# Ledger of designs, part 11: VHH binders against Mitochondrial Rho GTPase 3 (MIRO3)

Target 1, 175 residues: Mitochondrial Rho GTPase 3 (MIRO3), of Arabidopsis thaliana (Mouse-ear cress) (q9ma88r425to599)
Amino acid sequence: RKVVQCFVFGPKNAGKSALLNQFIGRSYDDDSNNNNGSTDEHYAVNMVKEPGVISDTDKTLVLKEVRIKDDGFMLSKEALAACDVAIFIYDSSDEYSWNRAVDMLAEVATIAKDSGYVFPCLMVAAKTDLDPFPVAIQESTRVTQDIGIDAPIPISSKLGDVSNLFRKILTAAEN

## First folded at step 3 (VHH)

Design y10 (from E2 with D99G Y102W W105Y Y111W; framework vhh_8emy_2)
Fold by ESMFold2-Fast, scan of step 3:
Structure y10 (fold): chain B 175 residues (1-175), chain A 125 residues (1-125)
Amino acid sequence: as target 1 above (175 residues)
Amino acid sequence: QVQLQESGGGLVQPGSSLRLSCAASGFTFSSYAMHWVRQAPGKGPEWVSSISGSGGSTNYATSVKGRFSISRDNPSKTLYLQMNSLRPEDSAVYYCAKGSGWSEYDEGSYWFDYRGQGTQVTVSS
């Protein structure tokens, strides 16, 4: 696929903004993201090469944050029509963050199935520079196996370790 | 300091054409991929098109494929979007963004994220 539309889901404070800043090459502390009072959604795009393969064609990867409202999580089936890969980000040090991300994945998967859409779903464990809860590690492995998806992909915006995630997104879109 | 300035928008009727321009400065233009992103009122941003630094590779959103054409003039540091057969759903503010090559660099895109930059395209009806 030459173009990959990646929808980014996750509860508030899961690290979505930090991930998008990392994707566009900014520091996790980038002040240009501070729009005081802004309701702006984060959006990032770049043109990428497939790692380990020499190709004449560059791919375009788009990361689109799906905003969560305070009164709940709402999805429209029309919005999901453009999704090629969905990622669900959670704070690996916060069990509530994990539970919310799993709930979001279940809701998105249900809407996709009901609408006839097919796209891969990936769990993303953010803030791996923090100590995870032991129960969360075991539960995340079991739950992802039960759902039939890959184990959570670890990232840390503070440590700059996100390249593996982008590679996995591109790989998932090809299959 | 990366600077991007869009222009060329306007009010047109369905079926018309427009050519958007983006003047770039503050970086080696030919070394980076460039992108067009649009945002309609009350909706989130939508990627439209991309072009590699050399101009050798181009990609388009399904909604504009066959109607829009992205190009660049590296000597003048200008990005273009030729929009043909415009539809009411193409109405949006159009922004350009600087990209990166992930295999060599950790440099990224500088999309100015609702900074009020951009050029307004309105397709009546």
Scores: ipSAE 0.157, ipTM 0.623, lowest interface PAE 5.6, mean pLDDT 73

Design y12 (framework vhh_8emy_2)
Fold by ESMFold2-Fast, scan of step 3:
Structure y12 (fold): chain B 175 residues (1-175), chain A 122 residues (1-122)
Amino acid sequence: as target 1 above (175 residues)
Amino acid sequence: QVQLQESGGGLVQPGSSLRLSCAASGFTFSKYAMHWVRQAPGKGPEWVSSISYSGDSTNYATSVKGRFSISRDNPSKTLYLQMNSLRPEDSAVYYCARGEYLYDSSGYFDYRGQGTQVTVSS
C-alpha cells in the first residue's frame, strides 16, 4: 500500500499537537490546529521513498490526531477501518498520562477485535526531556511485554526523535 | 484536583502598575504552557499573554505588548503577570489558564482559575 494511515491517540496534554508539528517534510492542515472545535481532525503528511527497489515504493505517511472529549476519544467504530497503525502517546513524566494511554490502547484494541480490524499498536513516550514518573522504565517495560507490543518509543520536543518514530511506524505497517 | 488561584487584582488609577499571581496545584506545573486571559463586562474573553513550560518563550496580545510582562517560577508553581502603564481599557477579570497542549498555543484551555478583578479608574 502506498498510503499509511496512522491514528494518533493520547490523553490531554500528552503532546499530540507537538508530534504532528515535528514531522519532517510535513504537509500540515493549519485548520486542524484549531483545538477549539472548528475542526475535529488534525493531521500531518510526509512522503517516504524506499531506496534501491525497482518497483514504485513511494509511501505517504498520514498522521491523524483523534480528538478527545472528557478524557475519552471521539472516533466512530467505522472510522477505524482506515487505520493502518495506531500510536498511543503519553507524557513520560506523568503516571496518569501513562495509565490513560494504556486504557485508550485497551479500548481501541477491543473496538478493533469486535469489528474484525487488525492493525499494529505502538506506545510513544513524549516529553522525555522531563524527569520520568517513579518506576516509569520498569512499569512501561512490564506492561508492553504483557500486552505483547514493542517498548515505548521516546520522543522529545527539544531533540526531534521523530525520524525514529517515523521509521518504526512504516516498519509496523509492513508486518 | 487541578486548581488555579489568581490574586493581586484591585482598583488602581490609570498609569499605575499591578502584579497578578496565579498559584497552581494538582498537576506538574513545570510541564504546561500557561496563559493569561481577560474578560470585560459584556465582552468575550481576550487572550492576553502566554509563556512556555520552561519560561524561555513568551507571547503578548498587541494591545498589551510593551506594557505587560508574563513570567513563571516553576519551583513555587506560580505564574505572574506584571502590568505597567495601566489604562481604563485594561479593566477586566483576569484568568490564569493552563494550555491543553504543551507546545500549541492555539485552541482551548483545559483549566482556568476563578479570576481576579482589575479595575482601572480614577
Scores: ipSAE 0.000, ipTM 0.099, lowest interface PAE 17.9, mean pLDDT 70

Design y13 (framework vhh_8emy_2)
Fold by ESMFold2-Fast, scan of step 3:
Structure y13 (fold): chain B 175 residues (1-175), chain A 123 residues (1-123)
Amino acid sequence: as target 1 above (175 residues)
Amino acid sequence: QVQLQESGGGLVQPGSSLRLSCAASGFTFSKYAMHWVRQAPGKGPEWVSSISYSGDSTNYATSVKGRFSISRDNPSKTLYLQMNSLRPEDSAVYYCATGEYWYESDSGYFDYRGQGTQVTVSS
């Protein structure tokens, strides 16, 4: 399809808001939205050229931030409706951030499987210009073997590596 | 209001064991993940361990993995940290914590934490 809905997960301060703000600099909120325990929804939209040898076909990529409090509650299956690709962002310098992002991915993948939803899941390593924790590197092979995902995709504000992430999201959605 | 009350700290020799407890009140304990965080003198807070609301999932910082064990008793609203093979570098104030995690300026913290309990490991 020409519109790709990418759901963005990750613990607080992992870089979700920064990624959405950098993605064309636009974010959208519901005017009636009260952040008192309900899921807030933030959107960012851009047009990205589809990968291919001869491609004049553009796809619209929508990044939708899914806010989950860091309290261990399970996400409802209805919250995953219309997801085409899920990405899980973590702070590569923070061990808790990595563990929480992995937990979120496992939770989302389990709900998707149990509910009959099919979409790829990708890990995203934010703040790669900071020193990473060794445990995050050691766990990446285990995670990819257990759930069949690619190695974490690095992004860095210092190098502006966001274009590579968007290309990988579109490629994942294509299959 | 969220109230967290730690106990069980003390002065011990290297290689000793301690069990920390945290009594929780003011929220539905069985619905929230719980965490242990420590802070040594002159250092920022360090995440130590987490446990899911059901107790089915536990995670540990690399520095304590294999030595520490987190557990909870939902009926009594109590969180525990069993600390084995204690080392001088484990000396810190240990805090029971819950809520959202924040990481800024190379320092992490949770929305809510207790008053803390001092653990000193020295020969």
Scores: ipSAE 0.065, ipTM 0.570, lowest interface PAE 6.7, mean pLDDT 75

Design y14 (framework vhh_8emy_2)
Fold by ESMFold2-Fast, scan of step 3:
Structure y14 (fold): chain B 175 residues (1-175), chain A 123 residues (1-123)
Amino acid sequence: as target 1 above (175 residues)
Amino acid sequence: QVQLQESGGGLVQPGSSLRLSCAASGFTFSRYAMHWVRQAPGKGPEWVSSISYSGDSTNYATSVKGRFSISRDNPSKTLYLQMNSLRPEDSAVYYCAKGEYSYDEGSYYFDYRGQGTQVTVSS
């Protein structure tokens, strides 16, 4: 079994909690949004099997939500040493959410380069069941190409379309 | 040490096909975007095509779009360029390049180019 540590970055209300809840098998629920709840770190763990194989290719995926405070992420340089894959999630209908996610990716990439860490980075477009912000959609393709990473991966926790993302994270960590 | 080894070039007639290969070593190939760049005599480098680290995203220069196809095999650390319907203006030395984005300089550049492989399209 291989354990994959995936760090989940993104601005407030980008869909991080919904993604972690979906990962552990909980359905998206509008009423579950807790405005008065704890801002503690969220961890979700599940085991993913490769299609068509019966043993030894099983992997354990750990999603760690990185805390947000005053629109900045709370993560030490040393903690990043444990990262196997970083994902940067944003609300595809919100220009501010996109700008913050790009800023976070730039900051994390700089820290990784300064520290000699190498791990794949993936942009994740959440809430694709909502109308996307047109300028952010066009700019997302340019920015990801400039950085040399894959185009943003669309998901919708409300529509239950997140399984492909988890396998893609595992594939990125393996390759 | 980063090393890139291009191969597959040659002399062909217009309308022919060629497949270029680039063998990479000295870095974690699967974690970097890769690019093909060409340079004709007396010209500066011209970007031809790019592929993301996973292979899910590809881009092409307008001059080759629809004729060229970039792909990669991460397990074998090999980058490919399938060139169809070749034209005389495609004649150049083709280089495999590792890409890097500099946040400090706000720019994207190609690094670690190998020796190149010569493609000549002539009747």
Scores: ipSAE 0.000, ipTM 0.118, lowest interface PAE 17.9, mean pLDDT 70

Design y15 (framework vhh_8fcz_2)
Fold by ESMFold2-Fast, scan of step 3:
Structure y15 (fold): chain B 175 residues (1-175), chain A 125 residues (1-125)
Amino acid sequence: as target 1 above (175 residues)
Amino acid sequence: QVQLVESGGGLVQPGGSLRLSCAASGFTFSRYAMNWVRQPPGKGLEWVSGISGSGGSTTYADSVEGRFTIIRDNDKKMVYLQMTSLKTEDTAVYYCAKRSGYSEWDEGSYYFDYEGQGTQVTVSS
C-alpha cells in the first residue's frame, strides 16, 4: 500500500494541531479561512522518505484529524471505512486527557467491531517533556495490556521523538 | 485523484527568460498553496517558490529572489513560474508541488505531493 490513512483522535489541547502542523508545511490561506470550532475534519498529507533510499520506496501518509463532540453522534460508522490506522493522542502530564483518550479509543473500537472494520489502534503520549501525572506509567501499562494494544508511543516538544511515531504508523498499517 | 502536469521548459542562454506552467486537477485548487521545486543534475530537491491559495502571498528562495515570479490563475487551475536573468546554476528539472513537509531525521529534506515527469530547464551558452 502506497497510501496510508491515519485517523487522529484525542481531547482538546492534547497536541493534535501541533502534530499535524509539524508533519507538513502549512498553506497560508487554508488556515486563514478556517474557524476551528466549525469543522469536524482537518487533513495533513506527506510523503514519508527514508534517508538514502530511492523515491520508489516512499509511502504517502495522510493524517486526518477527527473531532469528536460530547454528544457522540459526530462520528459515523461510514466515516471509519477509510481508516488504515487510528492514533489516540493525549497530554502525558494530564490525567483528564489520558482518561478522555482512553474513552475515545473504546468508542472507536466498539464502532469498528460493530461495523466489521479492522484497523490497528495506537496510543500516543504527547508533551513528554512535562512531568507525567501520578501513576501514569502504571495506569497506561495496565490499560494497554487490558485492551491488547502496544504501550503508548512517546513524543515531546523536542522534535527528536516525533519521527518514530510516523514509522510506527506505517509499520502498523502493513499488518 | 491529484494530478499536476508541468510544461514550458527548454534550452535558454544565460540572461534569458522562460515561463513554466503547471495544470492542476483533482482538488479544490484555490484553497491550497502551490510550490515550485527543482532538482539540479547530481543534486537533491531544492525548494524554489511558493504562493498562497488566494495568490495574496508569495515567497522565494534566496537564490531566485528578484529574478523569478510565481503567479496563479485559480479560474484556470494553473500556477506559473516566470523566470528572468537565468543563470547556469538554474539548470534543473522543475516540479510543481501542492504541499510540502519536513523530516526530523533528515533536516531540511522536503516532502511534496507532485506528479508527472516535471519540465527540464537547461541554461547554457
Scores: ipSAE 0.000, ipTM 0.100, lowest interface PAE 16.4, mean pLDDT 70

Design y16 (framework vhh_7mjh_2)
Fold by ESMFold2-Fast, scan of step 3:
Structure y16 (fold): chain B 175 residues (1-175), chain A 124 residues (1-124)
Amino acid sequence: as target 1 above (175 residues)
Amino acid sequence: EVQLVESGGGLVQPGGSLRLSCAASGFTFSKYAMSWVRQAPGKGLEWIGRIYSGGSTSYNPSLKSLVTISRDNSKNTLYLQMNSLRAEDTATYYCAKGSGYSEWDEGSYYFDYWGQGTTVTVSS
């Protein structure tokens, strides 16, 4: 019944496309140059099932990848009116990816505040199959607490470990 | 705090060779791409080349035949070997830390820290 629209932000190579492909059941290894680049496919839609309950927790989740061009978002401020939850994905092995994702969150939060839009923001640590960058756990914990958001949610699209994220998105959207 | 300290500059005869070093501290050196850049008197900055965390290199095509960049991750040191030096190679040479972790990240082109520079003068 209710469609939850999740906007997916993150720097280049943070794993946005891999997450969207994983969400619709495609293999990480299916991502080839022939299906990449300038394709307009930046949406993924699926129904999230909660174990032990059939109808009350079945919700449609839409992941909308916010594309980046020239280090800016390909997104109008008016489009944020449709956002129910924003996630900011970074490569957990790359300090630059983390810093850029934090900057993106700050920018989007400022636009939302100035426009009167209210939605939860979540940080997502991707590629957790790789070693984290130096002091990553300490930095991410400190920064998220300073901003007033939850600690980053770890995922690995390569290992198929993403289900915890989708449940947390739905929980955030319910409140 | 991040520090980059260049050394090895000085006076060299035309046709000579010189090796510059850059001692890095305050970050995990092995995880970052590193670059060399130079500035000749009265000219703009010129990028020389980059070495990625894994040791692969990328050079300015105009300089590739004259220079070799290497690194020693056990010593946190970056090197620039220069051969067949010309008067036009007179410049201040800077060691620069990439803002990105690996070769797949465009942050390797953008530098968040620079050293103080070391001056190379090519003159008879």
Scores: ipSAE 0.000, ipTM 0.080, lowest interface PAE 20.4, mean pLDDT 71

Design y17 (framework vhh_8emy_2)
Fold by ESMFold2-Fast, scan of step 3:
Structure y17 (fold): chain B 175 residues (1-175), chain A 125 residues (1-125)
Amino acid sequence: as target 1 above (175 residues)
Amino acid sequence: QVQLQESGGGLVQPGSSLRLSCAASGFTFSRYWMHWVRQAPGKGPEWVSSISSSGSSTNYATSVKGRFSISRDNPSKTLYLQMNSLRPEDSAVYYCAKGEGYSEYDEGSYYFDYRGQGTQVTVSS
């Protein structure tokens, strides 16, 4: 059976918790700082259906939220060995959020290269129901092209549409 | 109210087997998905395995497939992890974790809302 471990990176208030809650079918709350302290790490797991495939129930996607502390990751270099796909989520209305997500991507890519790990990296633009920062679309497309990854994948937690992201994660894991 | 108590860890040689147990209380154990998560010193936590409320569905991380087996005994409210062919990289504190839901429409969706104190597994060569 196929299990895909997806590490979710992103700055504070980028929508990491909202994405995980939406993945398991919970209603989106406008509380972007949703860390109730009940767990040290946030995990969301679900079986992703692929239309027309008998074995779609064998595809298990695990989203693991990577915590931020002291302006850095709560993640060791060795922990990246378990990563099948890395996503970097940012608030599409916040230029600071975008800059932090790009910085995180660069750091993770460097660690992976230094450690000999290979996994796809995807940028995720959250809160697309809000107005983007002035140069977001053009700048984000240029930057992702320059670093050799796909253009950012838009989602909106408030609208409940994240199915495209989950399909892209599974596709990236297969390549 | 919710309590999860892991046991069964220890120091073993590579190639050995261990069986971990998790005694649950404070919730209706038979209605929740249960999970095993591990964390090595200086490393982030890693999801290991999951089991459905009835025990009919199980999932495993790629790193442990074919070596580990998750099971549960609902009458005794106990979760198990049988670990075979242990490797040095399996060394970690193993945590039992409770899923959040048992919705009638939720056949595999869950979120971790509680972890136990953990049990240490050390595989040395």
Scores: ipSAE 0.000, ipTM 0.216, lowest interface PAE 14.2, mean pLDDT 72

Design y4 (from E2 with S31R G56R D99G; framework vhh_8emy_2)
Fold by ESMFold2-Fast, scan of step 3:
Structure y4 (fold): chain B 175 residues (1-175), chain A 125 residues (1-125)
Amino acid sequence: as target 1 above (175 residues)
Amino acid sequence: QVQLQESGGGLVQPGSSLRLSCAASGFTFSRYAMHWVRQAPGKGPEWVSSISGSGRSTNYATSVKGRFSISRDNPSKTLYLQMNSLRPEDSAVYYCAKGSGYSEWDEGSYYFDYRGQGTQVTVSS
């Protein structure tokens, strides 16, 4: 596809807004800046080329933050149909953040399957500048193997390191 | 119509155990977080424990950590609270609550849109 729609999930304080702000491009409809409208959507857009590949096909990557409301998250049929990749971001130093992000992935994947949709789901380990929670490597390895997904992709907005995340999103969208 | 029916309360001595059950109907049980909330006479409601729809994530009030265990059986649409090493201060009406959203579950952050009629737990000699 010419446009890759990536939905960004994660618990409070996981780093969703920081990731979108760090993503080169534009963002709009940031309700936290206005605090007065019904525009609670947050998007970041950029055109990404695959490194080391000469292609006449450029893709636009759209990161759309899915914010948890008091009612949880309710995914419309239109939203599920539009999703090319879902990422689930967590604070790598916080076991609760990890547990919640995994539950979000399981919940979203179940809702999508029950609605007749399928899209790749990726775990994103944020704040890798901090020490990981105890047994984080063992826990993440076990859970990702059990669910059948790739190992978490590390990033650090504090260090400016979002290495490999956008490339992995594009690769997942093509599988 | 959402319905929640608690059971398993009673009068027990300090140090005893009880298992509370909550039978749910009228919604897709496995998709919602569930909570246990208690209220002692003359006090406001106190959050006790939460469990995610899948059962993978749980959290507990600091006053019950290590003593209480929350679990669920999604096929039977039943929520449980295993209470061990009960203390007089655990005496309260215990309510099963259906989550209205998902957030960080603690004393200041839990949300529900429906609760049952409650089951009385009295810990006394």
Scores: ipSAE 0.012, ipTM 0.326, lowest interface PAE 7.7, mean pLDDT 75

Design y6 (from E2 with D99G S103T E107S; framework vhh_8emy_2)
Fold by ESMFold2-Fast, scan of step 3:
Structure y6 (fold): chain B 175 residues (1-175), chain A 125 residues (1-125)
Amino acid sequence: as target 1 above (175 residues)
Amino acid sequence: QVQLQESGGGLVQPGSSLRLSCAASGFTFSSYAMHWVRQAPGKGPEWVSSISGSGGSTNYATSVKGRFSISRDNPSKTLYLQMNSLRPEDSAVYYCAKGSGYTEWDSGSYYFDYRGQGTQVTVSS
């Protein structure tokens, strides 16, 4: 697959903006959509080569932050037609962040199923430079097994450790 | 420092064609991938198309594949988007954006920025 559209979900303060800023090379600035009248969501695109992968052409990876209101979902079923991979990012130190990300995954999976769309869903454990919440390993193992998805992928934007996530996204899109 | 100037937009009827241009300066144009991104009123940005620095690789969003064609002229430092069979849903401000050059997941810089003011495309009868 030459183009991968990755939708980025997660609760407030989970690290979505930090991940997208790191992907596009910005150190801190979140000067995304201030003056253009948009929904204030972040959007990042790059053409990429995977380390260790031989390819005749460069791939395009799109990271699209999806904003969700606190009393429900604003994502239409038609919007999911463009999704190749969905990631659900949470603050690994905050149990509330985990619970909300799981709820978001359930909502998106339900909309996709009802609409006939099929795409992989990945959980992303952000801020792994912080201590995990109590019973985090047991909880995440149980929930991901129940849903039938892979264990959460750890990242830390603060430590610059995000490369494994991008490889996992590209790999998931191939399957 | 990086300067991008989009042009070529306008008001056209459904089924018409337009060619957008982006004049680039302030960087080695041929060393970077270039992208077109659009944004309709009240909606977030939507990636449209990408082209590698050499022009050897092109990619398109599903919504425009078969209708749009991205190209570049490296000697003149200009990026183009040929838009055919335009539809009302193509109405948006179109921005060109500079890529990061060669990017590796373990290292390298991911830099994407649309710095131009964009060019308005309105498809309406």
Scores: ipSAE 0.124, ipTM 0.573, lowest interface PAE 5.7, mean pLDDT 75

Design y7 (from E2 with D99H S103E S109R; framework vhh_8emy_2)
Fold by ESMFold2-Fast, scan of step 3:
Structure y7 (fold): chain B 175 residues (1-175), chain A 125 residues (1-125)
Amino acid sequence: as target 1 above (175 residues)
Amino acid sequence: QVQLQESGGGLVQPGSSLRLSCAASGFTFSSYAMHWVRQAPGKGPEWVSSISGSGGSTNYATSVKGRFSISRDNPSKTLYLQMNSLRPEDSAVYYCAKHSGYEEWDEGRYYFDYRGQGTQVTVSS
């Protein structure tokens, strides 16, 4: 059993809490009545079988939400040592949310480079049940190509459409 | 403005059932996760249950799992808590809470940006 640590970044109101709530509803293991089991970290745990392989070992995916304050994230460079995959979630209907998520990815990539850490970064387009902001597809294609990462992964917590994201996170962790 | 109005509480005997309702207004109900939170006399608040905006995902505190069921009716903007096999220790004021579903959790704790006025549930012989 392999544990994958996925750090979840994104601006305020981007969909981080909705993603975590959606994830825990799919085979969640939680002991909320344990007096010694309280935690000060945002995370959810789900045991997922890797797709397409007969002899796959079950993997445990941990989503850890990175806290933000004043539109900046609260994370030490030492904490990034535990990151296996970073996702940057934004509200696909809000151009400001997109711009801020791109800025956060650049900030995290710079910290990782300066610290000698290597992990994949994925953009996640949330709230795809809403209309996208003008030129969103054109802008996101240009920016992700410039940065050298894959196109944003669309999800909708409202529509329950998040399974493809978890699969892509596990695949990215293998590379 | 955001408004949450709970109802359905009352005095019941152990083993009884109650259905709590929460009427929501002032926001796009179907876009936000919703929670039930309770506070018993002399105790701190306790998270009871959560439901995603679509209703596709639910979660429960260990103390109520198997006895309580959370649901929602998005067209009528109403949240429900079906409470079965009630015990004296379930006695509390029950609050409906709006999660800002797209706002971060508070360091491993559930988060909500608005809570209703509450409805009293008393379980006694």
Scores: ipSAE 0.000, ipTM 0.127, lowest interface PAE 13.2, mean pLDDT 71

Design y9 (from E2 with D99G Y102F W105Y; framework vhh_8emy_2)
Fold by ESMFold2-Fast, scan of step 3:
Formats: C-alpha cells, structure tokens, sequence
Structure y9 (fold): chain B 175 residues (1-175), chain A 125 residues (1-125)
C-alpha cells in the first residue's frame, strides 16, 4: 500500500492536539494568531520508506484528527470508508480518558462491521511521562486481549517518544 | 522562517484545467518532500498529492489520480499542481505544505506544516 490513511480518535485532552502539533512541527509561537490556514483542523502527512522494505517508491502516511463534541466523535459512516488504520488515543494517567477511548473504539468497530469496512484498530497510551491510573496496566491488558488487538502503544509528546507508534501503524496497514 | 506562497486558483467550469504554483523560501527546498492539501467549506482537510525532494517519487489521492499531476522546479524553489478535468467536488482552498527532512524513515519525522494562505479553486457551471 503506497498511501496509508490513519484516523485519530480520542476524548478531549487525551493528547491528540499535542501529537498532531508535534507532527506538523508547531510551537507556541507558531500557533499564536497566525494565518496558517488551519486553526481548528489538525492534519499531518509525510513520505516515508519503511525499515526493512527494499523499495524505490516512498509511501505516504496521513494522520487525520477526528473532531469530537459532547464526548462523542463527529464523523459520518461514509467518511470511515477512507480509513486504513484507526488509532484511539487516551491520557494514560486518567481512567476516565481510558474509558472514553474504549467506548469510541467499540462504536467505530460497530459502525465498521455494520458497513462492511475492515481496518485495524490500535490503542495509544499518551502522556506516559505521567504516572498511570490505578490498575491501568492490568485493565488495559485485559481489555485489548478480550477484543483481540495489540496492547496499547505508549507515547510521550513531552519526551518526543513517538517512533514506535508510526512503525506499528505502517505494519498494521500491511496486514 | 519558512514561507509558502500559493497562486493560480480561480473560477472555472467543469472539465477545465488549472495549474497551481507554490513559491517557497526560508529552507533548502530540494531537501524536503512537498505536498498539496485542500479544504472545502464545512469539510476537514484532505491530502491531495506528494512529491519527494528529488521529484523522483509521487503519490496521489484516489479521488484525483489520473487527473492531477504534481511537479517541482528545485532551482526556482517552486512546486506545481496541474489539475485537469476539474469537477465541482474539486472546489476548495488549496494549500502548499512542506514535509520534514529526508523521505527516509526517520524517528519523529511524520508531519508537515502549511504556512501559506492558500489559493481558492472554484469549479462551477
């Protein structure tokens, strides 16, 4: 697959904006009342060569942040047809954030099944520089095992540790 | 200070062609992949096309493949998008976007920024 469309889901304050802002290279000064053409929409794209893949054709990875309102996501089922990989990001220190991310995954999985769409779903544990909520490791391991997906992928935008996520997105898209 | 200046948009009829240009400054143009992204009123941004720093590799969104052609002139630091067989659904503000560094897989290099004002394309009868 030469193009991978990754949809980014997650509750408010889960770290979606921080992750996407890191991807577009924005800093505090870059985002302050500047005519950049994107004040509400977060979108990231780059061309990449996969490690271990011998190819002279670069791939394109696209990250689309899905908007949320009233703790629900705003996305038509028709728009989901373009999804190659869905990630569900949560604040690893906040049990409420985890519960909402799991609910979003369940809802997206239901829409995909009802519509005949097939794409991998990945959980992403953000803000891993903070202490996890009580029983987080036990609960996240149980839930991901129950639904048949990989264990949550840890990231920290504050520490700049996001490389493992992109490797897993590209790997998931190849399946 | 990265600067991107788009031009070439306008009002055209379905089936027409337009060529968009993006003048880049403030960075070593040939070292970065470049992208075109569009946004229609009331819709989120949509990636349209990408080109590697050397121009040797190009990719296109399924919705524009076969109709649009991306190219670059590294000596003049200019990116182009040739749009043929335009449709009403192609109406949007088109933005030029700079990638991050080399296209080689690199830890933490999965983003672009669009610092330009965009150029409006309207396809209407």
Amino acid sequence: as target 1 above (175 residues)
Amino acid sequence: QVQLQESGGGLVQPGSSLRLSCAASGFTFSSYAMHWVRQAPGKGPEWVSSISGSGGSTNYATSVKGRFSISRDNPSKTLYLQMNSLRPEDSAVYYCAKGSGFSEYDEGSYYFDYRGQGTQVTVSS
Scores: ipSAE 0.013, ipTM 0.499, lowest interface PAE 7.8, mean pLDDT 75

